# VHH binders against BTB/POZ domain-containing protein At1g01640, part 6

Target 1, 207 residues: BTB/POZ domain-containing protein At1g01640, of Arabidopsis thaliana (Mouse-ear cress) (q9lq95)
Amino acid sequence: MTEAEQKAAFLGGLVVSFKEQMHTDVLVKPGEEAPPIPTHKAVLAARSKVFRNMLDSDECKTSPEESITLPDLSHDELKSLLEFLYSGNLKAPYNQYRSLYLAADKYDISYLQDVCRNHFIASLSSRNVLDILELASIPCDTILKDAAINHIVKHMEEVVVPMKYETFVQRNPDLSVEITRAYLRETKAKAKDHGAPLNGNTRPRIW
Below, E stands for the ipSAE of ESMFold2; O stands for the ipSAE of OpenDDE; V2 stands for 0.75 times the mean of E and O plus 0.25 times the DockQ between their complexes.

## First folded at step 2 (VHH)

Design H4 (framework vhh_3k1k_2)
Fold by ESMFold2-Fast, scan of step 2:
Structure H4 (fold): chain B 207 residues (1-207), chain A 123 residues (1-123)
Amino acid sequence: as target 1 above (207 residues)
Amino acid sequence: QVQLVESGGALVQPGGSLRLSCAASGFTFSSYAMRWYRQAPGKEREWVAGITSSGSTISYEDSVKGRFTISRDDARNTVYLQMNSLKPEDTAVYYCAKGPTDYAKWLQEYHYWGQGTQVTVSS
């Protein structure tokens, strides 16, 4: 076992305190009507300055059982988020990543945003790229946005033929302009490469 | 009630600098991404810059990259746009906008706009 593996195993005790509800001191409520999830203030505050501020609020402190609400998350998404704060590992189905990605930005959990971004980049396809591009524009994520646009311009025919593209353009005229400009840059670069002169010399000889 | 109030627009000479401010109220400012847009007469509204709620991701339209800087002050509920090396082509009404925070509600949310602030770059 490596030292990194030993550290991970040792820190596994913190996850157990969450799963077994050991000495919890705050309730976290999802946006839907579902049971609140007991957790630890110290973990929330250590992982998110936004959570720290929420915990310090009069609204949290005056509630009969101190609680905070994350209105944008379902119960299952919230459970995935909280477990991630204890473990550093995201174990979530694909359908939760959009909500978790936006929550990472909203609650200032940069590592969760990186994990979700890497998942989206690894899963990019002509079928999901327009959805991912639209998603990336919400937090103004240039890394994810650039990856999505690069996929689109390299697979333009696959992306623009389906009806979904027409709907996308109507909803996102600014993004459609960026795609068009990126495509022109890509085609111009390809034309320049293809137009390389025979024998690699562009200057006519005088002799 | 969401309110956005832009200020700082003025007439400046080419190569000059301006700092625009957008004061926000009626929502939890620190939880939302903020954006700057501009609109020149007879043209469509164009995105200029964006900053995430955490401030960790900042993005710019290609024509302003290296010249403009977006920043935020969550204690004052204000987003700023520092504009340097201004060009006549930067002449426009500048608007700040509150970004959506829920992908599922993207199509149902309106970007709240202020009244804008006029920037004119001419000799």
Scores: ipSAE 0.000, ipTM 0.199, lowest interface PAE 14.3, mean pLDDT 81

Design H5 (framework vhh_5c3l_4)
Fold by ESMFold2-Fast, scan of step 2:
Parts: C-alpha cells; structure tokens; sequence
Structure H5 (fold): chain B 207 residues (1-207), chain A 124 residues (1-124)
C-alpha cells in the first residue's frame, strides 16, 4: 500500500467514533422533525470555522443538551455530512449533492465544496447544465459557473432548442446575456484559430 | 416512500386570497424542482407555476402572472402558493408536483410525484 493509502486508512478509523457514538458531546439537529445526531465538538470545530463559532455561542451553551441545528439538511443528508467530516470521503447518493454543496458553502467546508463541485462538473449534460448554472449562482461559484457556461456554448443547439431554455432566459436574464457573450467569444476564437497558420512564419528561411 | 400533501384550499369570493402549502417527505426535497398544477372541472391538468430546486428561478402561467407567487422553504420541505385577486376561472383542484431537473439518467416525467390535491373554489 502507498504511504498516502496508509494515511487515509489510519485517519478514516476515526469515523468509528461517530458511527458507534463513542464519547459524543454535542447534538446536531436536521431541519426536519427527526432525531438529533450525536457527534463531537472537536471534529466540527476543526472542520468548519462556522461550526466553531456556532459551538462557542451562548445559544449552543444554554441549549438543553448543547445542540446546534443545520436547518437546510435532512436527517440522511446530515448523516452524510457528518461522516464526511470524520472520513474525508463522501458516500452520498447523487440527489444529496445539491444540499451538501450548499451546506459546504454555508458552513465554510471548502474540501466538501470542491468534492461536490467536481461531482457536478463530471455529471454535466445538456439536460442538467441550466440547473447546475443556476445552482452555481447561489454561492457565487465562478469555477462551477464557468464550467457550466463552457458546456452550454459547446452544446448550444441541444441546450437552446428545448422550451426549458426559454423559461431559463425569462427567469435569469443576466445569466442568459453571459451565455450569449461566451458563445460569441467561443465562435470568434474558433474562427481565428482556423485562420492561424499551421506553422509560424515569424522567421525567414536561412538557406 | 414519497409523499406530497397539499393543504389550504377552500371556498373564497372573487378578489379574495388563499395560501396553499405542500408538505413533502420521502425524497430530498431541495434536489427537486417543484410545480403547482391544477385541474379545472371538465378540463385537463395545466401547470400554474414552477420553482427551481434552489428557489432562484420561478415561472408563471400567463393567466396567473402578477396574482400568484410560488415559494419554497427547503429547510421545512414545504412548497407554497400565494394566490391573490382570485377569479372564478381559478376554480380547480390544485396539485403539488415534484420533478427531477438534474443528475438524472431518465426523463423528468419518470420521477414526477403528485399529491392528492386540494380543492379551490372561487364563487360568489
């Protein structure tokens, strides 16, 4: 096994303390009416400055059982998030990635945001690209936004022919202008590249 | 098990207002675009309003634009429709519907769910 693989296995062992609820000291509540999930303050604080501040708050300290609430997550999404904080591995079904992506931004968990962004980029298609572009605008994620726009301009006909694009334009006029300008840039760059010499003429023959 | 349950319907006078709610469970509500769909007596289903999974984008049928407002609370798994300046032609059973809009291998219709509906009657 490589050293990197050995380190990953060693650090991943800490997830057992979460799964078996060993010496937990705080409760995390989902947004829905579901049981709270026992976890560890040290892990939350180490992984998120936002969680650290929430745990240091009078609201948490004076709550009946020292609890914090993550209102935007379901019980199962919260379990996926918490396990990720211990293991560094996200094992969530694809329909949880949107909530986890937004939670990563809200709670300042940059590595989780990167994992979710990479998942969306790998999953880009003409069917989902407009929804992913709209999603990217929520945390102002320029990397995901640029990837989505780049996909759109490469598959413009597939994206703009369905009626879904008309409703997208009506709801997102600013994004629609950005798409149009990006398409013009792509088209102009492609035209200039076709006009470029196959080899340079920057130096005369020296024969 | 996926469940959608509408509430808030009733009898109202022309020009009145109603607020519909839809409680969702059994799926990741925040991952689905949501719609309000209605069926008037003797007519087919028609889409009244759509909202994106994040709530950043909304659409309205021309017949309700300016009068109805769709909104959602992803923390509470709840969809809302605020209906103002109600007209007799708004009389219908109103359904809450969920559509997967991304990260799918199938057509959106393959993942559509609808509640049992709530009756809205606008009459004098």
Amino acid sequence: as target 1 above (207 residues)
Amino acid sequence: QVQLQESGGGLVQPGGSLRLSCAASGFTFSSYAMSWVRQAPGKGLEVVSDISSGGGSTTYADSVKGRFTISRDNAKNTLYLQMNSLKPEDTAVYYCAAQSTWEKLYQSGDYDYRGPGTQVTVSS
Scores: ipSAE 0.000, ipTM 0.100, lowest interface PAE 17.3, mean pLDDT 81

Design H6 (framework vhh_8ghr_2)
Fold by ESMFold2-Fast, scan of step 2:
Structure H6 (fold): chain B 207 residues (1-207), chain A 124 residues (1-124)
Amino acid sequence: as target 1 above (207 residues)
Amino acid sequence: EVQLVESGGGLVQPGGSLRLSCAASGFTFSSYAYIGWVRRAPGKGEELVARISGSGGSTSYADSVKGRFTISADISKNTAYLQMNSLRVEDTAVYYCARSDAEYLKSWYGFDYWGQGTLVTVSS
């Protein structure tokens, strides 16, 4: 066996402790009426400063079984999140990524946010780009935001013709202005190199 | 019941610093609600500047302020802060402290409770 294989086998014991519920010391509750999931305080605290603070709260310490609640997650989403904290691998169905991405921001789990962001960038399409842009604005994720805006300006007609764009503009007027300005920049970049004027107003006033 | 009161605004020169405070009542940061700072410049729309999720939670910032502004929260005082460094004329605005108990924020529109605002003027 290689040293890398031996190391992976050794570290795999931590994931087993979660899956087999070995010596768990805290319950994590989803936001819905569903069973809590037993886990380990040490893992939660090591992976998230927010979880560390939640675990140190009097509310958690005085609860009958010591529990914390993540109201933003369903039972299945919570299970995916917890498995990720032990394994570093996200094996979630497509429909969980939005909730997991927002949870990564809320609970300060930077690597989970990176994993979810990469998934969204790889899945960008004219059908989902407005949803992804709106999602990216929530944690102020400039990498995901820029990727989404770039997709929109390259597929402008496909994005703005459907009625969904009108709803998007009403909910996000700030983002709609950014899209318009980005589209102007893209259009100017495709023009002949004639020394594009600043801010797009190219007409001199003669009066 | 929920109240947010801002303080710390004023006149400052470009390159200067200010610290804004947001005193919260009617809820605690242990609720894990989002708390943020939204600004509105004269004649311009609202911009979500910074936010923090719960006590000791994750923070996020608008591109225009990244590296210059820092949001923080003091649980014991139930107060959020915005430390503003390297201030620019473009930072001149009324700054609002806001809170959302929503599952998700949809940009600045997702905030349900707002303070009265504090004016920050950056000029020579």
Scores: ipSAE 0.015, ipTM 0.476, lowest interface PAE 8.3, mean pLDDT 83

Design S1 (framework vhh_3k1k_2)
Fold by ESMFold2-Fast, scan of step 2:
Structure S1 (fold): chain B 207 residues (1-207), chain A 118 residues (1-118)
Amino acid sequence: as target 1 above (207 residues)
Amino acid sequence: QVQLVESGGALVQPGGSLRLSCAASGFTFSSYAMRWYRQAPGKEREWVAGISGSGGSTSYEDSVKGRFTISRDDARNTVYLQMNSLKPEDTAVYYCARWGSTYPLDYWGQGTQVTVSS
């Protein structure tokens, strides 16, 4: 075992305090009718400045049992989020990643956003790429956006033939223009690979 | 009903600074990501900077990274673009846009002119 692995195991032991509810001092409520989850203020505040501010609020301090509510998360999504704050490891089913990605932005947990982004990039397909591109636009995530657009231009026919693309264009006209420009750039790059010369422009224009 | 009004554009010397403002009305401002775009003479409109609805995430076009900072004040329904170390190449009309996967289509402001020249 490397020192890095030993350090990770040592720090990961803090998740035991969450799982076994050892000396918890705050309750976190999901957006649905479900039991609140006992947690530690110090962990929430250390991981998110937004949580720190929520914990300092009168709403939290005046509740009969100090509590905060994360209305955008289900009980299971909330449990996944809280375990992540202790361990740095996200173990969640695929259907939770959208909510967790948006929560990472809302609660300013940059590492969680990075983890979710990497998951989406690894799972990109012609079936989900438009949804992922729209999702990336909410936090203005250029890394995820560029990965999605690159997938689209490499699988253009698969993406544009289904009716879903027409709905996407109506909702996202600016993104549709970016896709068109990216596709033209990709087409010119492929032509160059086959020995066709490109215009002597370092910034080729379309239209 | 949705309106975006940009302001703060001016003539500035190279190396100077400006802060642009975009006042929004007609929608729940805090629910939407906001973006700044610019259009230079003879060029197409290009994206400059973006900020998430929560304000927790920001993104920038490569040529402005480290020089421009986007921020928002949800209480005032306003998004800002702080521009430092301005270059002649930054000369353009700057536009504010509501960004998001929503229908009807996203909205643009009227623009504010920034000129960087000696």
Scores: ipSAE 0.000, ipTM 0.199, lowest interface PAE 14.4, mean pLDDT 82

Design S10 (framework vhh_3k1k_2)
Fold by ESMFold2-Fast, scan of step 2:
Structure S10 (fold): chain B 207 residues (1-207), chain A 118 residues (1-118)
Amino acid sequence: as target 1 above (207 residues)
Amino acid sequence: QVQLVESGGALVQPGGSLRLSCAASGFTFSSYWMRWYRQAPGKEREWVAGISGSGGSTSYEDSVKGRFTISRDDARNTVYLQMNSLKPEDTAVYYCARFSYGLPKDYWGQGTQVTVSS
């Protein structure tokens, strides 16, 4: 085992205190009507400056049961988030990653945002790329945005032919312009590389 | 007022089983996490098991994991502790508690004695 692996195992051991509910001192409530999850103020405050501020608020201190609420997360998404704060490992089904990514931005948990971004980049497809691009624009995530645009320009026909693209253009005219300019840059780069006379104009093949 | 009444404690042989019950009143039972604690003679109370208000989440102390099962019946305002493979070390007074974000307070029951001995 490397020293890095040993340190990860040592730090990850704190997840036991969460799972076994040892000496918990605050309740965290999901947005849906579901049971609160007991956790530790010290862990929340250490992982998120936003959580630190929420815990120091009068709203938390004067509640009948000292609690904070994360309204954008379901109970299961909240469990995944809290386990991550203790372990540094995200074990979540694919359908939770959107909410967790947005929560990472909202609660200023940069490492969770990195983990979710890497998941999206690894899962990019012509079917999900427009949704991922739109998602990336919310926190102004340049890395995820560029990865999504690069996928689009490499698979342009697959992306623009479906009806979904028309709806996307109407909702996101600014992103549509960025896609067009990126496509033009890509076609010009290919022309220089291969000597192809492509100036970004679509021309039908003529027999 | 909040009341918790434990029952089911008995003398059992090592390896035996026992089911404890805790009848709750005076609060909205389904809204609260419930916990079981125990206290052996001359020792401080220790946490044993917990269950969420919905019953969807349960937690256990390491020494009882796999042997004890916590459950609840919200229609009857009752929480249960099923204890299997009992050991002499499990001998204690068992207390039911209403969880209030961290520690049970004055809302602990009076306890029920479990003795595991040959």
Scores: ipSAE 0.000, ipTM 0.110, lowest interface PAE 15.4, mean pLDDT 82

Design S11 (framework vhh_8cml_1)
Fold by ESMFold2-Fast, scan of step 2:
Structure S11 (fold): chain B 207 residues (1-207), chain A 119 residues (1-119)
Amino acid sequence: as target 1 above (207 residues)
Amino acid sequence: EVQLVESGGGLVQPGGSLRLSCAASGFTFSRYAMGWFRQAPGQEREFVALISGSGGSTDYSDSAKGRFTISRDNAKNTVYLQMNSLKPEDTGVYFCVAKLFSGYTYDYWGQGTQVTVSS
């Protein structure tokens, strides 16, 4: 086993305290009516200054079991989030990434936002690119936004022909303008590289 | 308040036809896409058809293509699903859906109307 592998296994041992609920000191509640998930204040506070502030609140301190609520997450999404805070590895089905991405922004967990962004960039397709672009506008994520627009420009016909684009434009007129301008920049750059033919040169016959 | 009210469901024999209607209120109807989903007992909801706000674009599931036609009347705030050549496999609760401005993946759903295709 390499030293890097041994170090990862050693650090990953902390996830056992979460999975086996060893000496937990706070309950985290999902937005739905589901059982709360016991976890550790120290881990939440170390990973998120927002969680640190929530834990320091009178509401958490005076609750019967010292609890906080994350209303935008389901039980399974919450479990994925909490396990990530212990392990640094996100093991979630594709349908959880949007909620987890938004939670990363809301709770200021920059590494989770990076992980989710990389997943979206790797999974970009003409089918999902408009949804990803709209999603990126919520936290003002310029890296994800630029990646999405670049994909649209390279696959313009596939993206704009389906009806989904019409509804996207109605909801996001500013983004549609940005796409149009990006497409024109790309078209202009390609025309320059190709060396578009000139109509001719008028030179005097004065010999 | 947004409301979607479906009508036109019922019992029909295989090869028959039904026309579903969905009356919408509480939003600017012509601005948003409208669609139909269905759900058979014990199954997940399945996409059937969508129509753009202007009515200029339509999309259908493979099972609906060639047999079903989605249309809308923006003056009446109503979306329709004309179902022809119905099969027992088309049996289910049909839901009207509005793709609205109020969220990235947010949809308003109607109560549903039952369609049963049986002899």
Scores: ipSAE 0.000, ipTM 0.146, lowest interface PAE 18.6, mean pLDDT 83

Design S12 (framework vhh_h_nbbcii10_fgla)
Fold by ESMFold2-Fast, scan of step 2:
Structure S12 (fold): chain B 207 residues (1-207), chain A 122 residues (1-122)
Amino acid sequence: as target 1 above (207 residues)
Amino acid sequence: QVQLVESGGGLVQPGGSLRLSCAASGFTFSRYSSYALGWFRQAPGQGLEAVAAISGSGGSTYYADSVKGRFTISRDNSKNTLYLQMNSLRAEDTAVYYCATPYLWSKDYDYWGQGTLVTVSS
């Protein structure tokens, strides 16, 4: 086993303290009506400055058992988030990544945001790309936004034919304009690279 | 392996009372490594609903709005057992009741065993 592997195994042992609830000192509540999850203040504070500030608040300190609430996460999403803070590895079903991505931004957990972004980029399809683009606009994530727009312009017909696109345009007129402009840039670049000019019948000069 | 075994369910008339028990094996209820534990229920044809939870020390409790004032969660760490005292039972409380710990990393962590059936009917 390499030193790097030994170090990873050693640091990964902290997950045991979470899973077995060894000497927990704070409760974390999900947004839904669900049981709180015991965890460690030191881990929360080390991973998120936002969590550190929440733990230092009078609201947390005055409760009978110190607690904080993450209102935008379900119980299972919260479990995935908390394990990630101990392990650095995200083990979550695909349907949790949206909430975890937004939580990463809200609670300033940059590595979690990177992990979720990479997952979305790897899973981009014509069926999910509009949802991913809309999602990327919330934290103003230019990397995810550009990847989504690039996918759309390469698969334009697949994306714009379904009724879902009409709903997307109504909700996101500005993004729709960006898509149109990106598509025009892409088609212009491809026509130039092909080396074949458009014939006279398609040129606006006939008018 | 950690196991939780529910008992105490049965048929009861509206307004009646039942006490559910959850016996734990494979781990101990201690102050230094006590698990938070809770009760979940699933009514016929419906999804899983969180009912009540209690911290490892017993100092903090949670109750769903539908059961506040009627149900009381408690634990006996010396007996390694979790309880749910259910008073003023209503037809809407009819469900299979499961005990679970919210922190265990399994797709099935929300309910263990077969649960215990509570039927509130005249």
Scores: ipSAE 0.000, ipTM 0.193, lowest interface PAE 18.5, mean pLDDT 79

Design S13 (framework vhh_8ghr_2; at its last look DockQ between E and O 0.47; V2 from the best seeds 0.00; counts 0 for: pae E 8.2 > 2, unsure alone 63.2 < 65)
Fold by OpenDDE, look of step 3:
Structure S13 (fold): chain B 207 residues (1-207), chain A 120 residues (1-120)
Amino acid sequence: as target 1 above (207 residues)
Amino acid sequence: EVQLVESGGGLVQPGGSLRLSCAASGFTFSSYYAIGWVRRAPGKGEELVARINSGGSSTSYADSVKGRFTISADISKNTAYLQMNSLRVEDTAVYYCAGYKFTLGSFDYWGQGTLVTVSS
């Protein structure tokens, strides 16, 4: 077994402790009327300053069942989040990525936010780019915004479709202005590249 | 009933400072995604000037106020703050405290606003 495999196996032990609920000391509650998930305070506190603060709060300490509530996540989303906190691997279905991305921002889990961001960037299409841009605007994610805007500018004809784009503009006038500015910059840049006169000074050497 | 109450606005000279407060009641910041300060200047649209996540650990600012304004929150007091330094005439606006949920493009709760006037 390689050193890397040994390390992976070792780290996997923590995941097993979560799955088998070994010596859990806190309950994490989803927003829905669903069962809480037994978890470890130490892991939560290590992965998020926000969770640490929640755990240190009087509300958590006075609760007969030391519990924290993440009201914005469904049970399944919460499970995915918690599994990620133990494993460092996101195994969630894609339909949870939006919620997990926003949760990462809310609870200051930067690595999770990065993982989700990278996924969005890698999966950008003319079909989803406006939605991703809206999503990116919520946490003011400039990296994701820029990626989305760049994609839009490159595929403007495919993105500016009737009804969909107008609806977007109505909801997001500031983002629309950003798109317009980016598009103008791109068009100007292209014009400069094409306007370089092929000074074909092929002056025929008059022999 | 959910309430946001802004305070701390007033008249200030250019280059001056103000500190706005937003006291929330009927809910906890932790139940929301983020708290923001939105301003509305006369004849202008709404501008999100600063945002802080519910845990108070992540902040963002509009370019127009970056380096001059600081948003913070005291979770124990369920209060958000906006420290405004180096105020400019263009900062004149009604400033609103707003609560964000995980809903795209919408604030769920607004205060009544507090007027900030920057005038020589």
Scores: ipSAE 0.296, ipTM 0.690, lowest interface PAE 1.6, mean pLDDT 89
Fold by ESMFold2-Fast, scan of step 2:
Structure S13 (fold): chain B 207 residues (1-207), chain A 120 residues (1-120)
Amino acid sequence: as target 1 above (207 residues)
Amino acid sequence: EVQLVESGGGLVQPGGSLRLSCAASGFTFSSYYAIGWVRRAPGKGEELVARINSGGSSTSYADSVKGRFTISADISKNTAYLQMNSLRVEDTAVYYCAGYKFTLGSFDYWGQGTLVTVSS
């Protein structure tokens, strides 16, 4: 009824061409041994300059049936990605968000990265925050990284008590230093609000 | 043949500039999550100085080079570049081009390296 709703319905009609395989002109292959998914070059190229370059490559043009491969995605993750490119809406179970987030960075699909980041920020908990922080460090996503570190310093005891934190520190010593420095900044900021000095800890090693 | 070939190294004065190139053959950048530059100085370990995703839009840098080095990529030519400005003696190292796997965020494939010497 609204102009926004009418526009969404009009643009959403393109999903039908994907789901019904109408006039497809390229095959997209997942990393696993699974059927390729028929898709449209124009949609891929419009949504990702990386896909545009892959489609323009000799490798794609000389393949027996023009195809590109996204080796990092399962068949179901690839389905979710492709449908997103047509609809602008991500319909995926929680276990696909890690792969889709990294795919968004790899294939330069900024809106997909924003959608996945917002999902992670909304779902932050003491149980998942270390995984999310580690994930954010891969593309150097400062927004997601800062959100995760802020959660950790506000819930420090809950995060550092489980054995998972020891494993995290072993894998990510530099991130562990950043957490410690962020915690000191947070406690110092709170002390300023209360007019009290903080006890310093300048030990050269993190134990 | 699958290989990464670095070029552009050499001797340069402090404050000078160099541009390193990394050309991929036998594979495409889309086969990797990102392409990066790792350096190894005499008596020191490896340091990841810069990386760029296969789309060329997402870049990251080590604190030691931030503001001085710029990584870029020409995806159509499967070539990555490292523009090094305001070079310092401590930038002296062998510079390697490496491809990063999507799942690892770490090196999967290394080139042979190119030597950068910053001195008089």
Scores: ipSAE 0.262, ipTM 0.592, lowest interface PAE 4.0, mean pLDDT 84
Fold by ESMFold2, look of step 3:
Structure S13 (fold): chain B 207 residues (1-207), chain A 120 residues (1-120)
Amino acid sequence: as target 1 above (207 residues)
Amino acid sequence: EVQLVESGGGLVQPGGSLRLSCAASGFTFSSYYAIGWVRRAPGKGEELVARINSGGSSTSYADSVKGRFTISADISKNTAYLQMNSLRVEDTAVYYCAGYKFTLGSFDYWGQGTLVTVSS
């Protein structure tokens, strides 16, 4: 077993303290009527400067119980997020990834954002790419945005012919311009790769 | 109640600088996905000039201000800032801060605005 695998196994035991609610000191509430989830302040603060600031706020300290609320997450999404903070491994259904991706941006958890981004890149298809491009624009994620635009350019007819593209253009005129410009750059690059428009005439111009 | 209050506007020469502030009350910035600055110039529509996520790590800018304006947030003070450098006459507008929870281009909360005038 590698040293990296041994370290991961050692650290993975911290998940037990979350699952067994061992010595928790804060409640984290989802955005719906559901039980709060007991959690450790130290883990929250270590993984997110946003959580650190929320825990230091008067609202947390003066609440009837020490708690913070993450209003954009369902109970199951919140549990997936919190478990990730302990383990560093995201074990969540893929239908939670959109919410977790946005939460990673909102709460400044860059590694969670990377994990979710890699999933979206791996899942790119002509059917979902416009949705993923819109999603990437919310946190201004240039890595995911560029991957989505590259996919669109390579499959332009499949993406722009369906009516879904018309709706996308109405919502996203700036992104539509970016797609068009990216397509033109790609078609010009392909033309240059097959040959120059001149036959290599390099004679200097007189004027 | 939720309120956003802008300050720091005024008259400035072309090439000058201003720093706008947006102070939040009745909520914390950590409750929202992003804070943005929108400007409305005379005779023109609204333009989103800058946005920042609630964690402060992700920013975006309109092409017209890129390289000249910088958005930032101080979560502990519930305040967002817009540093405006190399100001031009076309930057003259009323500047609003706004907050939203979900998507680009749609804001749930707006300030009352602060006037920025760039004139020799």
Scores: ipSAE 0.012, ipTM 0.452, lowest interface PAE 8.2, mean pLDDT 83
ESMFold2 (binder alone), look of step 3: mean pLDDT 77; pTM 0.789

Design S14 (framework vhh_6qgx_2)
Fold by ESMFold2-Fast, scan of step 2:
Formats: C-alpha cells, structure tokens, sequence
Structure S14 (fold): chain B 207 residues (1-207), chain A 119 residues (1-119)
C-alpha cells in the first residue's frame, strides 16, 4: 500500500462512526418528511462554518434532541452529503449532483463544490451544457460558467439548432447575450492569431 | 442486552412478495423506534422504512412507497416489513435497526437477511 492509500484507509474509519451511528450528538433533518439522520456536531462544524453557526443557534440548542434542518435536500441527498463530510469521497448517482453542488455553496463546503464542479466539467456535452451553464449562474461560479460557455462557442451549431436552446433563451436572456458576446470574442481572438484574411473573395472590404 | 434477529429473506421473482421479520429482545419494546435499512452489492447502506415506538408514525424511502409496509406486533416483540411488487433493484441485504432516541438515532443493528429478486 502507498502512504496515500494508507491515509485514505485510516480516514475511511471515520465513515464507520457515521454508518454505525457511534456516539452521535445531533440530528440532521431533510426537507421532505423522512427520519432525521444522526451525525456528529464536531464533523459538521469542522467542515462548514455555516453548520457551525447553525449548531450555535437557539433553535438547535433548545431542542431536547438537538437538530438542524437542510430544507433543500432529500433524505438520500442528505445521506450523500453527510457521508462526504466524514470521508471526503462523494458517492452519489448523477441525479444528486445538482442538489449537492447548490448545497456546497449554501453551506460553504468549498471542497464539495470543487468535486461537483470537476464532475460537471468532465461530463460536459452539447446535450447537458445549457443545463450546466444555468446551474453555474446560481452561485456565480465563474470557473464552471466559463467552461460551459467555452464548450458552447466551440460547438455552437450542435447547441443552438435544437429546440432546447429556444427554451433556454426564454428562461435566460442575459446568458444568451453572454454566449453571443463570447462567440464574438472567440472569433476575433482567432482572427488576431492568424493575421489578416487573404485577398479576393475572402477580403471584408474593397475601399 | 439488546438482540435483533432478522428472518424472512430469500429468492423471489420480480413482481413477487416477501415478508421480513425482526425479533427483538432485551428491552421494553414500545420505548424504541425500529427501522429497516438495506445494502445492495457495491453500494452503501440505504434507509428503507421506519416505525415509531407507538406505531403511530411510519416513514418510507420514495422508491418503496406504496409497495412496502412496515408494522409492529407488540405481543411478539417483532417488527415486520411486507415487501410487495418486488423489483430486481430491491436485491440487497436487509438490516433491522433500533433507536431509543427516536426519531433518528439508531443505536443497535441486526446481522442482516439477504433478499434476491430475479428478473
């Protein structure tokens, strides 16, 4: 085993305390009507300043069985989030990444946001890029937004021809303008790198 | 000393039914909430269903709502999970769990019973 593998195995032991619910001291509730999930205040506070503040609130402290609520997460999404806080590894189906990405921003869990962003960038396609761009604009994530726009301008016909683009423009007129301006910038940058057009019918003007 | 013993697992065809039972001892049954969890091959343990100590509240994960029913038998100190309209994705080892501090702190776990649903 490498030292990195040994460290991963050692840190993986903390997941056992979550899965077996060893010495838990706080309950975390999802937004839906489902059982709360027992966890550890120390883990929540160490991973998120927002959770630290929530745990210090009167709402949490006055409950006989101290609890906090994460209203934007389902039970399964919450379980994925909590396990990530113990392990540093996100094991979630594709359909949970949107909620987890937004939760990472809301609860200030930078590493989870990075993990989700990297997943989206690695999975970028003409089919999903508009959804990813729309998502990135919610937390004002410039890294993910720029990656999505870059994909769009390089695959413009594939993205703008389908009906999905018309629906996207109706919902996001400001983003559609940004795409157009980015495409223009890309075209001009390419022209500067390659120099002036050839004479004849490719020349932009005669006068 | 708390003991939880699961039974009722087995092989069944898709669309079939199974009834899992958890026999509990070493505590006052009505003081504890009970839950069923499952772990599919290669996956993490997942919540399935829970029932309060009084039996007045039940909770289910979305994928089993309308198909599974959790119940208590006070006289026998057992919790049962009636699984109807079984699907291949229900294939897992099913675990009984017990919580004194309901609604969510699970302090004791059984060893599990295997359910295999063929297509």
Amino acid sequence: as target 1 above (207 residues)
Amino acid sequence: QVQLVESGGGLVQAGGSLRLSCAASGFTFSDYAMAWFRRAPGKEREFVAAISGSGGSTFYTDSVKGRFTISRDHAKNTVSLQMNSLRPEDTAVYYCALSYRWPGTYDYWGQGTRVTVSA
Scores: ipSAE 0.000, ipTM 0.078, lowest interface PAE 23.3, mean pLDDT 81

